VHH binders against Profilin-1 (pfn-1). Designs and how they scored, part 47

Target 1, 132 residues: Profilin-1 (pfn-1), of Caenorhabditis elegans (q9xw16)
Amino acid sequence: MSGWNAYIDTMTAAAPSIKRCAIVGAADGSVWARTEADNVFKASEEELKTFVALFNDVTQVPAKGADIEGVHYVVPRTEESLIFGKKENTGFFAVKTKSAVLIAVYEGPNEVAAQVRKAVESMQTYLNNAGY

## First folded at step 3 (VHH)

Design n49 (framework vhh_gocatamig_d2)
Fold by ESMFold2-Fast, scan of step 3:
Structure n49 (fold): chain B 132 residues (1-132), chain A 124 residues (1-124)
Amino acid sequence: as target 1 above (132 residues)
Amino acid sequence: EVQLVESGGGLVQPGGSLTLSCAASGFTFSDYWLAWYRQAPGKKRELVAGIDSGGYTVYMDSVKGRFTISRDNAKNSVYLQMNSLRAEDTAVYYCAAHPYRLSGTIYSKEYDYWGQGTLVTVSS
């Protein structure tokens, strides 16, 4: 069993409004860990490969948006290692580390989105410092 | 209460120009991401251009260098200047306001606000 599930558990405990999340390989979108069972993160291998490739040039993303779990999100702006989007009362934050991309899908208002972003960016810092 | 009113659409020949305007009311305009989308018959709605509260702009590849998005916070208006129009630019153009800033943080009720659309036809 992958030890990467511990990071999924840490994220969801820190920000309970995260409904689904995954840690995937930055090079190929391969799933290292994801939420399962009642909150299974259901993105296809093709979708994840396409999604992680967005980090090759994040400046192109706001014009096209991003697809996660078959849902098209509006992406208002990106930062070098951060893509985030919104669709009605749902949203996502995705961050790139040296070797991974962490994707968190959440539901809730402004205060919830801010907490999710903080949790995702904290994990990004931790993983980068750990050499991932 | 929230209202987006679009104007400026019409029929134009290839190579021509049009300026679309969107007047907004009912929200704190200066805090919002503002965008122009378009939808051609039988196609999905797509983002043409967007501008954030800080003036950062994004464009669809096929319109880069031809279209310019701008905003006037004093007039609560967003504009799309369209130059060198092509037949493939034919679509209904929609003004949209998304309730979050550059930071990605939602600052109001979690709605997308949309105008009713304005038709742009590029034909010879």
Scores: ipSAE 0.000, ipTM 0.164, lowest interface PAE 16.6, mean pLDDT 80

Design n5 (from n1, 13 letters changed; framework vhh_3k1k_2)
Fold by ESMFold2-Fast, scan of step 3:
Structure n5 (fold): chain B 132 residues (1-132), chain A 125 residues (1-125)
Amino acid sequence: as target 1 above (132 residues)
Amino acid sequence: QVQLVESGGALVQPGGSLRLSCAASGFTFSRYAMRWYRQAPGKEREWVAGISRSGGYTSYEDSVKGRFTISRDDARNTVYLQMNSLKPEDTAVYYCATHPIYSKGLYTPSEYDYWGQGTQVTVSS
């Protein structure tokens, strides 16, 4: 229970502007760990399956946008294993590792986006090095 | 110098059609996705349609599916929005947008998307 939860805790401690986050399986969107209680990550099982499938061809995502927790985000561009979006004063960063997708939803001005991206990318590097 | 110029907005009757155009310059148009947004009075700007850099993928907001068609002509550096079966609820300023990423490490469409000036579409009897 605590194994994957420890990574959630590490990520949220590194970037306090993260409001909710999750680690999900890259193949099926199954939840491995997520923020809970007052900070519960509320994405449905079907939404997560749809979301992780976006990583099959990230270059098409800017035309479509992405849905997380029932909110439609504009995706301005993608990178090799990175999808990010913005809607008003909210946004997300999602990165794919070998077997997982990390999703972090944040609120705040654009200055906090860099901190959230750094936290998510640092965890991506760590998990890839650990074989995940 | 990135520039987007929309045209084609007009007053039309319900059930009418319009084709909007967006002429792009100052970047390598064919390498970027293009999107259409709209903003109705008192509402936030909402995404309407998108087309991939390849033109092979298109996507639409649910309320316009089957009525609107996005397309692009890379030889003319232009993206189009064909609007059919227009409804009063489609009344808005329509904006063309793209995001050729710049070097600040800030990843947000609200500040770093390039926007055109918009073109007004009014659907009224």
Scores: ipSAE 0.000, ipTM 0.261, lowest interface PAE 13.6, mean pLDDT 81

Design n50 (from n46, 14 letters changed; framework vhh_gocatamig_d2)
Fold by ESMFold2-Fast, scan of step 3:
Structure n50 (fold): chain B 132 residues (1-132), chain A 123 residues (1-123)
Amino acid sequence: as target 1 above (132 residues)
Amino acid sequence: EVQLVESGGGLVQPGGSLTLSCAASGFTFSDYWLAWYRQAPGKKRELVAGIDSGGYTVYMDSVKGRFTISRDNAKNSVYLQMNSLRAEDTAVYYCAKSYFRGTLSPQYHMDVWGQGTLVTVSS
């Protein structure tokens, strides 16, 4: 399949609390790689197109929230290239690079969230430095 | 400037063979994924085969064992050798270049497309 699955594997190894994740195109939400089998990331093409468009103006996102895999998340705040949300015992971090959006869905308390954020932001830095 | 030009399409009988060629210009060929897509009338465009800068290949299930994608970086060309052709292989075949550089390029994000070459498999 796609060689981009190696980066999915790197993120999940760094933060085992990531339940599902994907790397998608920033322009169109096209899936480059995602977790599969028992951990399949199941967002539709239409949902991903809508989701990546949120990075065009992240300041609007806290008022509306964000939808991932048919789940509506409360987004408490955003940063220029970061959207994150929480829904009960689940949450996500999404970061934008030059050409991609990395999305990681996790399950667990706030201590787990910090590890997931670190893994996603580390990969964001790596991909930006690699020209992606 | 940046372009892909396909050739080699034509009419062949079922069980026959064709080699498609794609000549690239205007970019550093060896850095990118190259892929062959096809589109039959009334169908969506689908990925047939792809090859990354390091030679890693991917194929759609229905062509595995019959088609072989290859590249020649010295000639800035990518090829699709098609054997044991079937009526359902009839389509316009397109060459495409990935948006990203490197050996780990997404096969689903292409930014440059050729004009297409028609392959008809019929008796």
Scores: ipSAE 0.000, ipTM 0.152, lowest interface PAE 10.8, mean pLDDT 84

Design n51 (from n46 with A97T K98Y Y101K T104Y Y105I L107T Q109G Y110F; framework vhh_gocatamig_d2)
Fold by ESMFold2-Fast, scan of step 3:
Structure n51 (fold): chain B 132 residues (1-132), chain A 123 residues (1-123)
Amino acid sequence: as target 1 above (132 residues)
Amino acid sequence: EVQLVESGGGLVQPGGSLTLSCAASGFTFSDYWLAWYRQAPGKKRELVAGIDSGGYTVYMDSVKGRFTISRDNAKNSVYLQMNSLRAEDTAVYYCATYLGKSRYIPTSGFDYWGQGTLVTVSS
């Protein structure tokens, strides 16, 4: 378990419906920490590099969608530092901090989605305040 | 040589208290975060509490209000004050830090861990 795995554990405890998640570098998509074993976050290095580059201009993302773990998600809209997507009963929230991107994949209805969004935004605030 | 040395573990009755300490050496202590993790038999190692260089703290839900993490930069030490102990708190407690070239964990980076100290809560 790496030091950054502590933050993964904090997020999953706050929103138990998070199925898989990761903290990656905003500049290059390098993995700092991710869920492992039975809940391993499986996005490739190439996919993560492409994904974090979406934050360079989030307004273009709804037209193209986003790929995470080989799954193409419809992105209905974005906010300045937030990309979220839907694919049937699954979805994700991704938020950018100064140095990191937090990605959480969840399963469940809209009530579950709201809890996941709150968890990732709380961690975004914490990391930004900590200088990350 | 980076070293983390835990102490303060022992046998305590439910409702009791213990203070764990971790003495660190071999790095610029004040610049890095420190954390306490625990591992019970048959379970994965989990974060109990963390404290960053600025004193901001994080706690797992089941210990909030009962445990307090603190640091003393002059002594290169981090502490875990454990109150209202429960049987489910029984575990080996580990002190940890990350000291890669950057405070960020690269994809191949590793934490530094202490040897652990056993806490047993039983009647």
Scores: ipSAE 0.000, ipTM 0.192, lowest interface PAE 11.4, mean pLDDT 82

Design n52 (from n46 with K98R L99T G100P S102L R103S T104K Y105G P106F L107Y; framework vhh_gocatamig_d2)
Fold by ESMFold2-Fast, scan of step 3:
Structure n52 (fold): chain B 132 residues (1-132), chain A 123 residues (1-123)
Amino acid sequence: as target 1 above (132 residues)
Amino acid sequence: EVQLVESGGGLVQPGGSLTLSCAASGFTFSDYWLAWYRQAPGKKRELVAGIDSGGYTVYMDSVKGRFTISRDNAKNSVYLQMNSLRAEDTAVYYCAARTPYLSKGFYSQYDYWGQGTLVTVSS
């Protein structure tokens, strides 16, 4: 198992409703780690490069939404270093650290979304404190 | 050569306590992320607790408040203090270390793993 997969394992242990997730480079969207097998995160390199560029100006994202794994999500609002989206009972949270972007795709109601956000933001804090 | 060696596992009754230790050699220990994983029979390996070079910790929800991870860089060791043990804590526990450096591409090549130590919680 890759070193970076331990962070994937940490997030999915904290929020089991995460269906797929990845850690990618903030500068270029290169994949550092992602869920595999039955829960493989399937975003293309081109899609991830486009996605991480959204963090250059998060205020523009709600007008157009965001695409992850070929699925278009409505982004109701953004916060500094946070983009999240909804599509029916599914959604995602993505947060930027110094060097990485964490993306978690989940399924479930609002209570589930809150738990996923907490897990992703906790990992964001952890990685920033670790110098990433 | 790089090596991680776990110790402290054993048989304990529900409600009991154990301290696991992991001794590392062959690398700059203080720079590494250190973690305890476990694997129960028929299940995938899962992260129990982790600690970075700055002392920031993460825990699996089911062990929060019961387990404490700590590190001693002078002794090249990481510890897992386990209190209020439950039957569902029964597993082989593994120590892991990885580089703090970002790696290009899909996966880091710098994971190190111990051989594991068995913890059985049973009356």
Scores: ipSAE 0.000, ipTM 0.124, lowest interface PAE 16.6, mean pLDDT 80

Design n53 (from n46, 14 letters changed; framework vhh_gocatamig_d2)
Fold by ESMFold2-Fast, scan of step 3:
Structure n53 (fold): chain B 132 residues (1-132), chain A 123 residues (1-123)
Amino acid sequence: as target 1 above (132 residues)
Amino acid sequence: EVQLVESGGGLVQPGGSLTLSCAASGFTFSDYWLAWYRQAPGKKRELVAGIDSGGYTVYMDSVKGRFTISRDNAKNSVYLQMNSLRAEDTAVYYCAKQIYSGRLPTKYSFDIWGQGTLVTVSS
């Protein structure tokens, strides 16, 4: 119910295959906003602190994978400000802005993954242009 | 091109009063929460008061009953009326705009655009 929740709502409206989503601080992994109730994003503070630190050197991530909500994802490749992974029929996209990391967990085949990526990258561009 | 310009700071004696003003431009003022933050020497920045589009207010515990935040949507301005000032209120005060329009902000929901205004409470 914070002001950041409006951006969660925008991403989930753009890509309905997003099951859980969060916006967290890039420096510490603190949760600014997340999906709630039946779609609550369930990551511990320790896990999120570890996860955002992956953006300090994304080139190491494909060798080790990434953990989100206690689930270990295979990370096939990374880009400078993008980490994505897959575990069977689930996957995630995480993008870093100047001050935040956006994480979207989705379910579905590779076709829906493209829509989810587009939604989070559009928000990343908007936030960077806004100084975040 | 968002701008927030703070004014009204100064030197005041304990028990005195000051009114801080913030003039805003570059966004649809009436759609956003506005807030006052402060930062004292050697301390982290803290949220002092916030006000939503409809005039609902929130305050940190140590200023409740002493400070009043208000806004004038026609003038694109937000104000902080400070009464019964204490030495502990000495800080640079910053006006902040909510990043995204929405109902309930957190401490991470605001951005500071201005240079701040210094308030010194000393005899």
Scores: ipSAE 0.000, ipTM 0.117, lowest interface PAE 13.5, mean pLDDT 82

Design n54 (from n46, 13 letters changed; framework vhh_gocatamig_d2)
Fold by ESMFold2-Fast, scan of step 3:
Structure n54 (fold): chain B 132 residues (1-132), chain A 123 residues (1-123)
Amino acid sequence: as target 1 above (132 residues)
Amino acid sequence: EVQLVESGGGLVQPGGSLTLSCAASGFTFSDYWLAWYRQAPGKKRELVAGIDSGGYTVYMDSVKGRFTISRDNAKNSVYLQMNSLRAEDTAVYYCAAGTRLYSPSYIKTYEYWGQGTLVTVSS
């Protein structure tokens, strides 16, 4: 148990369409907190190290896509601190803060995607302001 | 009953140091985020420093490098070591504890609060 799980709870309460999520270190992909039990976030340490390194140059990501939990996502475009993708009815939003990367995997149409994006961007703002 | 009891406040000259202590009872201390807030005359209560159950810390910019927050789960205590004190640090300092945190600066996040201890930095 860690205090970082409170941030996971806050995001999932704000956007119930989030099925799995995690907060990981931006430098190394180490897991600070993740969803547990029946909705456990299943990415390996190796996958997370590869994923957070994508934020070093997000302009390369649309050409190759991104892998999360062994699923390959099409990434249509990126913003400096935002990578997002879609695979059928599943999607993700990942945002970078000063020292963390927030990853949220959701299921549903574009209407729920907007709510998930808002939740992760709100947490991104909060953590940046807190010095993370 | 739940209690947070602060101690260590007092009058100190600019450039001096103080250590604030907060002793907790009545809840599972190791599960909680602990924080020090302060309130200066005529100002709103603001977050000074926070420490979560895993030991991760956050500080307001004006105290970084001068203040250090720490916790001792065996003693159910949280501490704030304050060095290089300035007149602008004069405030009542409050200890706070909470488990579900939307923002450490959002006062209603914290379930438990101490009564406060006065720190005066004056020549």
Scores: ipSAE 0.000, ipTM 0.144, lowest interface PAE 14.4, mean pLDDT 82

Design n55 (framework vhh_gocatamig_d2)
Fold by ESMFold2-Fast, scan of step 3:
Structure n55 (fold): chain B 132 residues (1-132), chain A 124 residues (1-124)
Amino acid sequence: as target 1 above (132 residues)
Amino acid sequence: EVQLVESGGGLVQPGGSLTLSCAASGFTFSDYWLAWYRQAPGKKRELVAGIDSGGYTVYMDSVKGRFTISRDNAKNSVYLQMNSLRAEDTAVYYCAASKYTFGRLSPYHEYDYWGQGTLVTVSS
C-alpha cells in the first residue's frame, strides 16, 4: 500500500464531486496513488507520461486539448501550474507541485468545478509546503 | 539483475559518525524514491530517512539534525551520513527503492526493491 493514498482520500472528502483522481510524479507520470475499485483512475502509463510533459509548456495546451483516461478534453486556458478541461458534463483539474502532478476528474456544472479546483489547489499548497 | 548493495556499517562509539552507502543497479535510479530503514533485534522495521527523485527529504524525528540523506544519480547511489550516534541507533540498516513515495500520514508503504542490510553497532 502506497502511503500517498491518504492524500487521495483527503482530496475526495473535500470535494465529493471528484469521481476519480491520482497523484503522479511530475518527471515521469509514475503513479504514487490513485482512486481504485468503483472509482478507479484508468489512465495508462504512456498517457500519464504524455500528460505530465504538458507542464513543460502549458501555453501549447489550449490549441490541442488534453487526453485523460482515453477521453479528449477541451482546455480553454491554462495557468503556469494548472491545466483544466471540460467535456460536456465532465471536467478535470490538474496542478503541478514541486515533484508531483495532482489530477482530479469530476462531473457536474461550473459551481461544482469551483469546489473541485479549491480542493486540488489546497492539496497543492499543502504538498509544496511539505517539500513535494 | 536488480541490486541494492549497502556498505559502511560497523562498530562505533557513542558520539561518533558513520556514512552508509547504497549502490543501485538494474533500474532507472533517477526515477525512484530511495529510503533508509532500520530494524533493531525483536522490533519492526522503521523508516529513518527518505529522498525522492526531486531531492526532497523526510526524516524520522529522533534523527533530525543528526542524519542526512543524499543521492548521486550519476553514481546510482544514495547515502546516509550519521552524526552524533547513540546506543539507540544500533540496528541493521536497509536501503529500499520504490516508484511510489512513502506518505507521511500513512504507516504503510510499498517498495519494489530491498537491500540485504548493513549492521551498525553503537557501543562503548
Scores: ipSAE 0.000, ipTM 0.109, lowest interface PAE 12.8, mean pLDDT 81

Design n56 (framework vhh_7pa5_2)
Fold by ESMFold2-Fast, scan of step 3:
Parts: C-alpha cells; sequence; structure tokens
Structure n56 (fold): chain B 132 residues (1-132), chain A 125 residues (1-125)
C-alpha cells in the first residue's frame, strides 16, 4: 500500500503539465495528499474548506469566482461536479468524487488545459469506481 | 462482475516472441492503470510492466526492459504484452492485473487485483 500519494503520482504522470495538485476530503477540505517540495500545493486549510463548499451548489460559482493558493480565478461556467478557472496563463480543474475533491493547477495554453482536464476527469472516474 | 481473461501464451525457444492479450469486462477499463504480473514455478509474484489509463506512461521491470512492450486498446477493452527475445527465465504464468503495481509489496490502494487462470509462457530449447 502506498496511500494517497500514489494517486498524485498517477495524475502528474498522466498530465506532466500539472504544476501542483491535491486530493482533499469533499466534506471538509482536509488534505489527503498533495504535491510537495518544488511543486508544493500551498492552499490553506481555511481556503480549502471554502473551496470544497463550492460543490454544494456549482451553479453559483461563476458569479463569485474561486480562490486557490491565494489566487482569485475567473470561473466562466461549471458543469456537474466540475469547477474550472483561468487567470492569464494559469488555470485549474477541480472535480468532486463520492468522498474527495481533486484539484490540479496548470500553466500553459488551451492545449495544455485540455490534457489536464482529461487526466483529472479520468482519475475522478477511477476513484468513483474504486468507492471513493 | 470484474473479469480479466488472459490469452496468447505457449511454448517457444529462446530468442522467440509471443504476444499476450487480456480481455477486460465488468469495469470501465479506460479509467484504470493496468499491469502484467508473472509467477515462475516455485516463486512469488513478479511485476513485469504497467501502463497508464491513457497509454501515455509505461514502465517495465529491469529484467524485461528493452524486450517487452505493453500497450492497450481502450476501444476494445484489451491489454497487450509483446514479448521479444524471450529467455528461459521468462518462463511463468502471466496475469493481467487491474491497477498500478508499484512493486511486489506496494500498490495504489484499491487498484491492484488479479483475475482468471493466467496464460502459461514456457521458454525452453
Amino acid sequence: as target 1 above (132 residues)
Amino acid sequence: QVQLVESGGGMVQPGGSLRLSCAASGFTFSTYWMSWVRRAPGKGPEWVSTISYSGDYTSYADSVKGRFTISRDNAKNTLYLQMNSLKPEDTALYYCAKGRYLSPTSYIHGAFDIWGQGTQVTVSS
């Protein structure tokens, strides 16, 4: 058993353009695993609690935007259990599973964004099928 | 019901080649990392190779690197192992496994599993 850090490794291997990412509890935003060292995901516990609460009603998020790592992102729209945002050349994708929220921050053009979205959604499906 | 059905094994002489297939059903194949694991007579399981759900990442045990190639066809729910330059020490029962096999004693929680009878590969002269 490798714990939740192995899922971080899986996502970053699938989309190397991910700069930082985390897996957090859907109920409280508690960190289960995150990128560390040179790629440390820097969101505070209070910020993560606020962020995961956005999934209680994703339709309201475009009016407010979202804050991750102290950066305010414009959220152009949401769908199902997906929140995504952009600020200049940076962006994020966040998806909710049964028990977790996966957050991936990336840097680059629209082609990079598509790859990151695919990786995050694939992991979302994997974890849901695994019972998480 | 999750099922993995291996095929393509057989008897070959050293230097020969074989291609193994694994037909998956009962789960969303395209969302799982997949691995090949083998068991030689009288030994425990040995990890052989792993492929990511997209197919973009692959890894191999040192004993097979450069000789074996793992691949997948998500439209057909099938995993493959192309085995070239086979050696007597490759003789084993080969299993496909759902999940990422990091080592004989390590795996992603809830992701590693083995089904079916496996497929026998015998390399002898």
Scores: ipSAE 0.000, ipTM 0.122, lowest interface PAE 14.5, mean pLDDT 80

Design n57 (from n56, 14 letters changed; framework vhh_7pa5_2)
Fold by ESMFold2-Fast, scan of step 3:
Structure n57 (fold): chain B 132 residues (1-132), chain A 125 residues (1-125)
Amino acid sequence: as target 1 above (132 residues)
Amino acid sequence: QVQLVESGGGMVQPGGSLRLSCAASGFTFSTYWMSWVRRAPGKGPEWVSTISYSGDYTSYADSVKGRFTISRDNAKNTLYLQMNSLKPEDTALYYCARDLKYGSSIYPTSYFDYWGQGTQVTVSS
């Protein structure tokens, strides 16, 4: 048995302010792993397909924003492999690797956002080095 | 291009010993955690043992603790499994597996992205 749940557990342990997260395929938005039960990541397959396509041209994203779990986020700016957004006390960081997109939704002030970003970018580096 | 080739399997009586080898190529072996996984006839895969990229950390399934020893030779790109006090329950196809954990990363994972073709171990009288 191989799976991706260990990465979910590792990210949430590293940044406890992550409320929900998922690892999805970069090509199609298929869910490889996600938080479950009370912390279930609720995005539909159609929404995720649309979301991962944003990485085809991240420069267009600030004009449109991004939708995750039916919530529209304002995206203030992007980097080549990073999209992040904010809505009130909720935010997200999403990073693209060679084969995957990591999405972490968090709640809290700007201080916790910085910690979540570090956790997500550390995992991005790890997975890229592992060939994903 | 990633290749893992197991060898050293065979038939042995209960209480006997075998040493398995796995020759790795197509990637930087010394930067990856490596594992042994086995599949018995009619059963799913069972994790056996893991070793860190440097060899400083090892772990074992409860079913093999005290009987099996995992080791590696990074200069030869080779992973080993020394199996002592073999039991009929150890009969399985043994696979070398590359762990998703890379280098000295602080992220502990025990998931595998590539397995070899396996080497058969049969323990019977």
Scores: ipSAE 0.000, ipTM 0.114, lowest interface PAE 16.3, mean pLDDT 82

Design n58 (framework vhh_7pa5_2)
Fold by ESMFold2-Fast, scan of step 3:
Structure n58 (fold): chain B 132 residues (1-132), chain A 124 residues (1-124)
Amino acid sequence: as target 1 above (132 residues)
Amino acid sequence: QVQLVESGGGMVQPGGSLRLSCAASGFTFSTYWMSWVRRAPGKGPEWVSTISYSGDYTSYADSVKGRFTISRDNAKNTLYLQMNSLKPEDTALYYCAKVGYTRSPLYSQGMDVWGQGTQVTVSS
């Protein structure tokens, strides 16, 4: 777990608007690393297990939305290996790699969302290229 | 404080082998992904290979696949590069680097290079 914390630090440094984030196992939603202390990512193991299962059929997600940290997000559409949502001034981006799901929660307008998406997609590319 | 010391370079004929070592200190080596990067005369830096913190995952530049093997010994805080079937185009200064959160395996995109490097020369 401690080794994965370096990737959490990378994502938060790349996009200061990320309030909380985590790296979880794609198969079971187990937490590999998360932001802590004042920025603790609060999702339960059961919520994460449910969330990662959404990647089994992303086409169903816009009809249902997605729950992260007990907050229900509207998901306007999905893309290949990408689920994103918005609720007022809060949003998230989640991307799937071979073995992991990266989740970043941010606050701010659509302009801020673009920076967060770039940070998450960059890490997704790096981990996929590394075999994760 | 952070220190990476490369060694094991030298002169070798085409088809020869060398084993490079990188001794790490000043940070928790076992928690970092590590890379080898080289700089050939007249060329920019080229990423060579990366290994995960556990050693379970490795990746290689197309130019070295099948010839080079990256490995690590976390108990000894040491990174290795076994180089076989060396070619004149492998002539370069080889550097050990912590993986600094790259969008690609290119060291110029945030990889830390802390060592002086070790020179590898392949000529007849």
Scores: ipSAE 0.000, ipTM 0.123, lowest interface PAE 15.2, mean pLDDT 80

Design n59 (from n56, 13 letters changed; framework vhh_7pa5_2)
Fold by ESMFold2-Fast, scan of step 3:
Parts: C-alpha cells; structure tokens; sequence
Structure n59 (fold): chain B 132 residues (1-132), chain A 125 residues (1-125)
C-alpha cells in the first residue's frame, strides 16, 4: 500500500540536493516517514519533540538557532509556518502543515536552496489540501 | 524488499495466553512506530495496539487494555504482542504493520504501511 515514503520520494525527486528528509507529527515529533539506508535522517525522539515545539512560537528561534541531527544551525528569520537554517552552504527547510512538520536537509550552494524550498512548500500545500 | 512475518498464533481456550511475534526486514525497524491490527471473521479491521520507535509510548484499544502488552526488540528487529486472559471475541487474524501515526485507529487502508501476512488466533473450547 502507499505510505508516507511516497511523499519522501516525491520531494527528493523534485529537489535532488536534498540529502536527508523526514515527515514528523506536529504535536509530538513522531516520525511518519524518513529517508533510509545510507541517507538515514538521524534525529532522536527528544530532538524532534523539541524541534516541532519551536513552531509554537517561531519568533524566539532566530535568537537561539535550531538543532537537527545534533547539528546547530543559525536561523536568520522565521515565518509562521516556516523555519529554515543555514550552516555555510548547507542547511534545512522545515514547514508546518495542519498535522505534520516536513524537514529537508540539503547540501550545496545558495542556488540549490530555492529548489529545496519549492519542493518542501509544494508538499506542504498538497498535505494541507489533503487535510494533514 | 520490505517484509513483515507474523507468527505465534494458534488455538487456546478462554482465559489462555499467546505471544505473537513479527519479524521485520528490509527497512530500519528502529525508526518506525509499529502496530498490531486484527480482522475477526465477518468484521472489518480493528486497531489493537501501537508502540513508538523507542518503546517509550504505547497505546491500546479499549477492548484489550489490561490484557495485552505490546513490546519490541530493536536489536532483533522484532515486534511482540503478549495476549493474556483471551476471550472468544479475540478470535481473529492478527497483522503487524508500520504505523503512519502513533495511536491512530484504522479507518482507511493507507493508515498502515505495509500489511504483513497475518497469524491466526482462535479462542474456543
């Protein structure tokens, strides 16, 4: 049967610069799907619970940054449903839907960041329209 | 690639016990929430229990609370269901599945991915 892995595959096909990604529950950070094998997304349950709680008040995030997979990212600014971080030419985009948070970690120059953001935001729109 | 193989079913008398196992392969078992779901003769599927990928969170259907215990061994890629005080109404084919959501009851086929082959439990005298 089709599971949440199909959505991971769709995002990575749209933006090949995504190295690792996950779809997690917005309420508790529980993993619905993540990249597997050699590109496994390795965030702990505690880290993901802390991360999704950032969406409760995104205005506090730029002052302290965000941690994903034990890596500390500088967060330059946030939007109501979007947190993104930078570490030189690497980074992440995380967007919140009604029930989920989508996290995509990428590597590459600023030119690939726009493609990754578009892929994540397209999936956000799809899931919101599907009631997630 | 992905395989889930259930075992441990059988015939028992009311009040008896059984332990079901689900052997997982082809994916990183330790990163998935897992569930047990059953289908009784002439009925639709019923969610039974769910466990988080760490084992720290468990949830049970009201019909089995206090009698069933879900557990996992991530080193062995195995999910378990300990069933005590079995009743005739527990008679069903039991399936192991990766959960899409923690504690989510089954109302649609896409809530679980993938379905295993199942193991039959029959409670009768």
Amino acid sequence: as target 1 above (132 residues)
Amino acid sequence: QVQLVESGGGMVQPGGSLRLSCAASGFTFSTYWMSWVRRAPGKGPEWVSTISYSGDYTSYADSVKGRFTISRDNAKNTLYLQMNSLKPEDTALYYCARSLYPGTKIYSSHWFDPWGQGTQVTVSS
Scores: ipSAE 0.000, ipTM 0.147, lowest interface PAE 12.8, mean pLDDT 81

Design n6 (framework vhh_3k1k_2)
Fold by ESMFold2-Fast, scan of step 3:
Structure n6 (fold): chain B 132 residues (1-132), chain A 124 residues (1-124)
Amino acid sequence: as target 1 above (132 residues)
Amino acid sequence: QVQLVESGGALVQPGGSLRLSCAASGFTFSRYAMRWYRQAPGKEREWVAGISRSGGYTSYEDSVKGRFTISRDDARNTVYLQMNSLKPEDTAVYYCAAGLKYPTYSFSSQYNYWGQGTQVTVSS
């Protein structure tokens, strides 16, 4: 896992509107890698454990919303391996792979959101193909 | 000609500090993410720290978080690793690496350029 921070750097380089992101274990929400310093991803271990459990039944998520970094996001819809949410000018995309969940928090309009989603989904495809 | 040249490695006592430098030439430094790796005797090379092209994102291996700081100076084509509170377990050859132009999404091609390394020894 020491190499996982290379994937964080790749995603943030791809979509500069990603403000903070992390790669966490799908089973337990354990942090494998995250943005640091001025871009530190601040979700607690308890919050991440709760968050990754949402992927056990994504169809229930729009009714509940999702909490990331102490912020409650409205989740308008989900797809099988994708949860995304909005709160004013900020939002997130989270995708599940075989072993991991990638979470990217961004700021900006819908055009920015589309770019962030593309970056996260591209990484999801790569990691699934790599067996993660 | 592409070159990465590491410097600053030394023998230090436990609890000491060192600053490593990596001078880059032969490519447009500001367009590449930069990373530090290390390799201890008999072990595989491991990632230590990374800094994005903009310098806005930094990342660290868990065992060095809070002790090491990566930074870059694009005007000088240099990346730095400030190492504080050094432990015997930090003894290794430290390598600088430049990532490929994004987007690649390939770990095997993420690092296109490597330096020759600088030895850090933490011992009494």
Scores: ipSAE 0.000, ipTM 0.132, lowest interface PAE 14.1, mean pLDDT 80

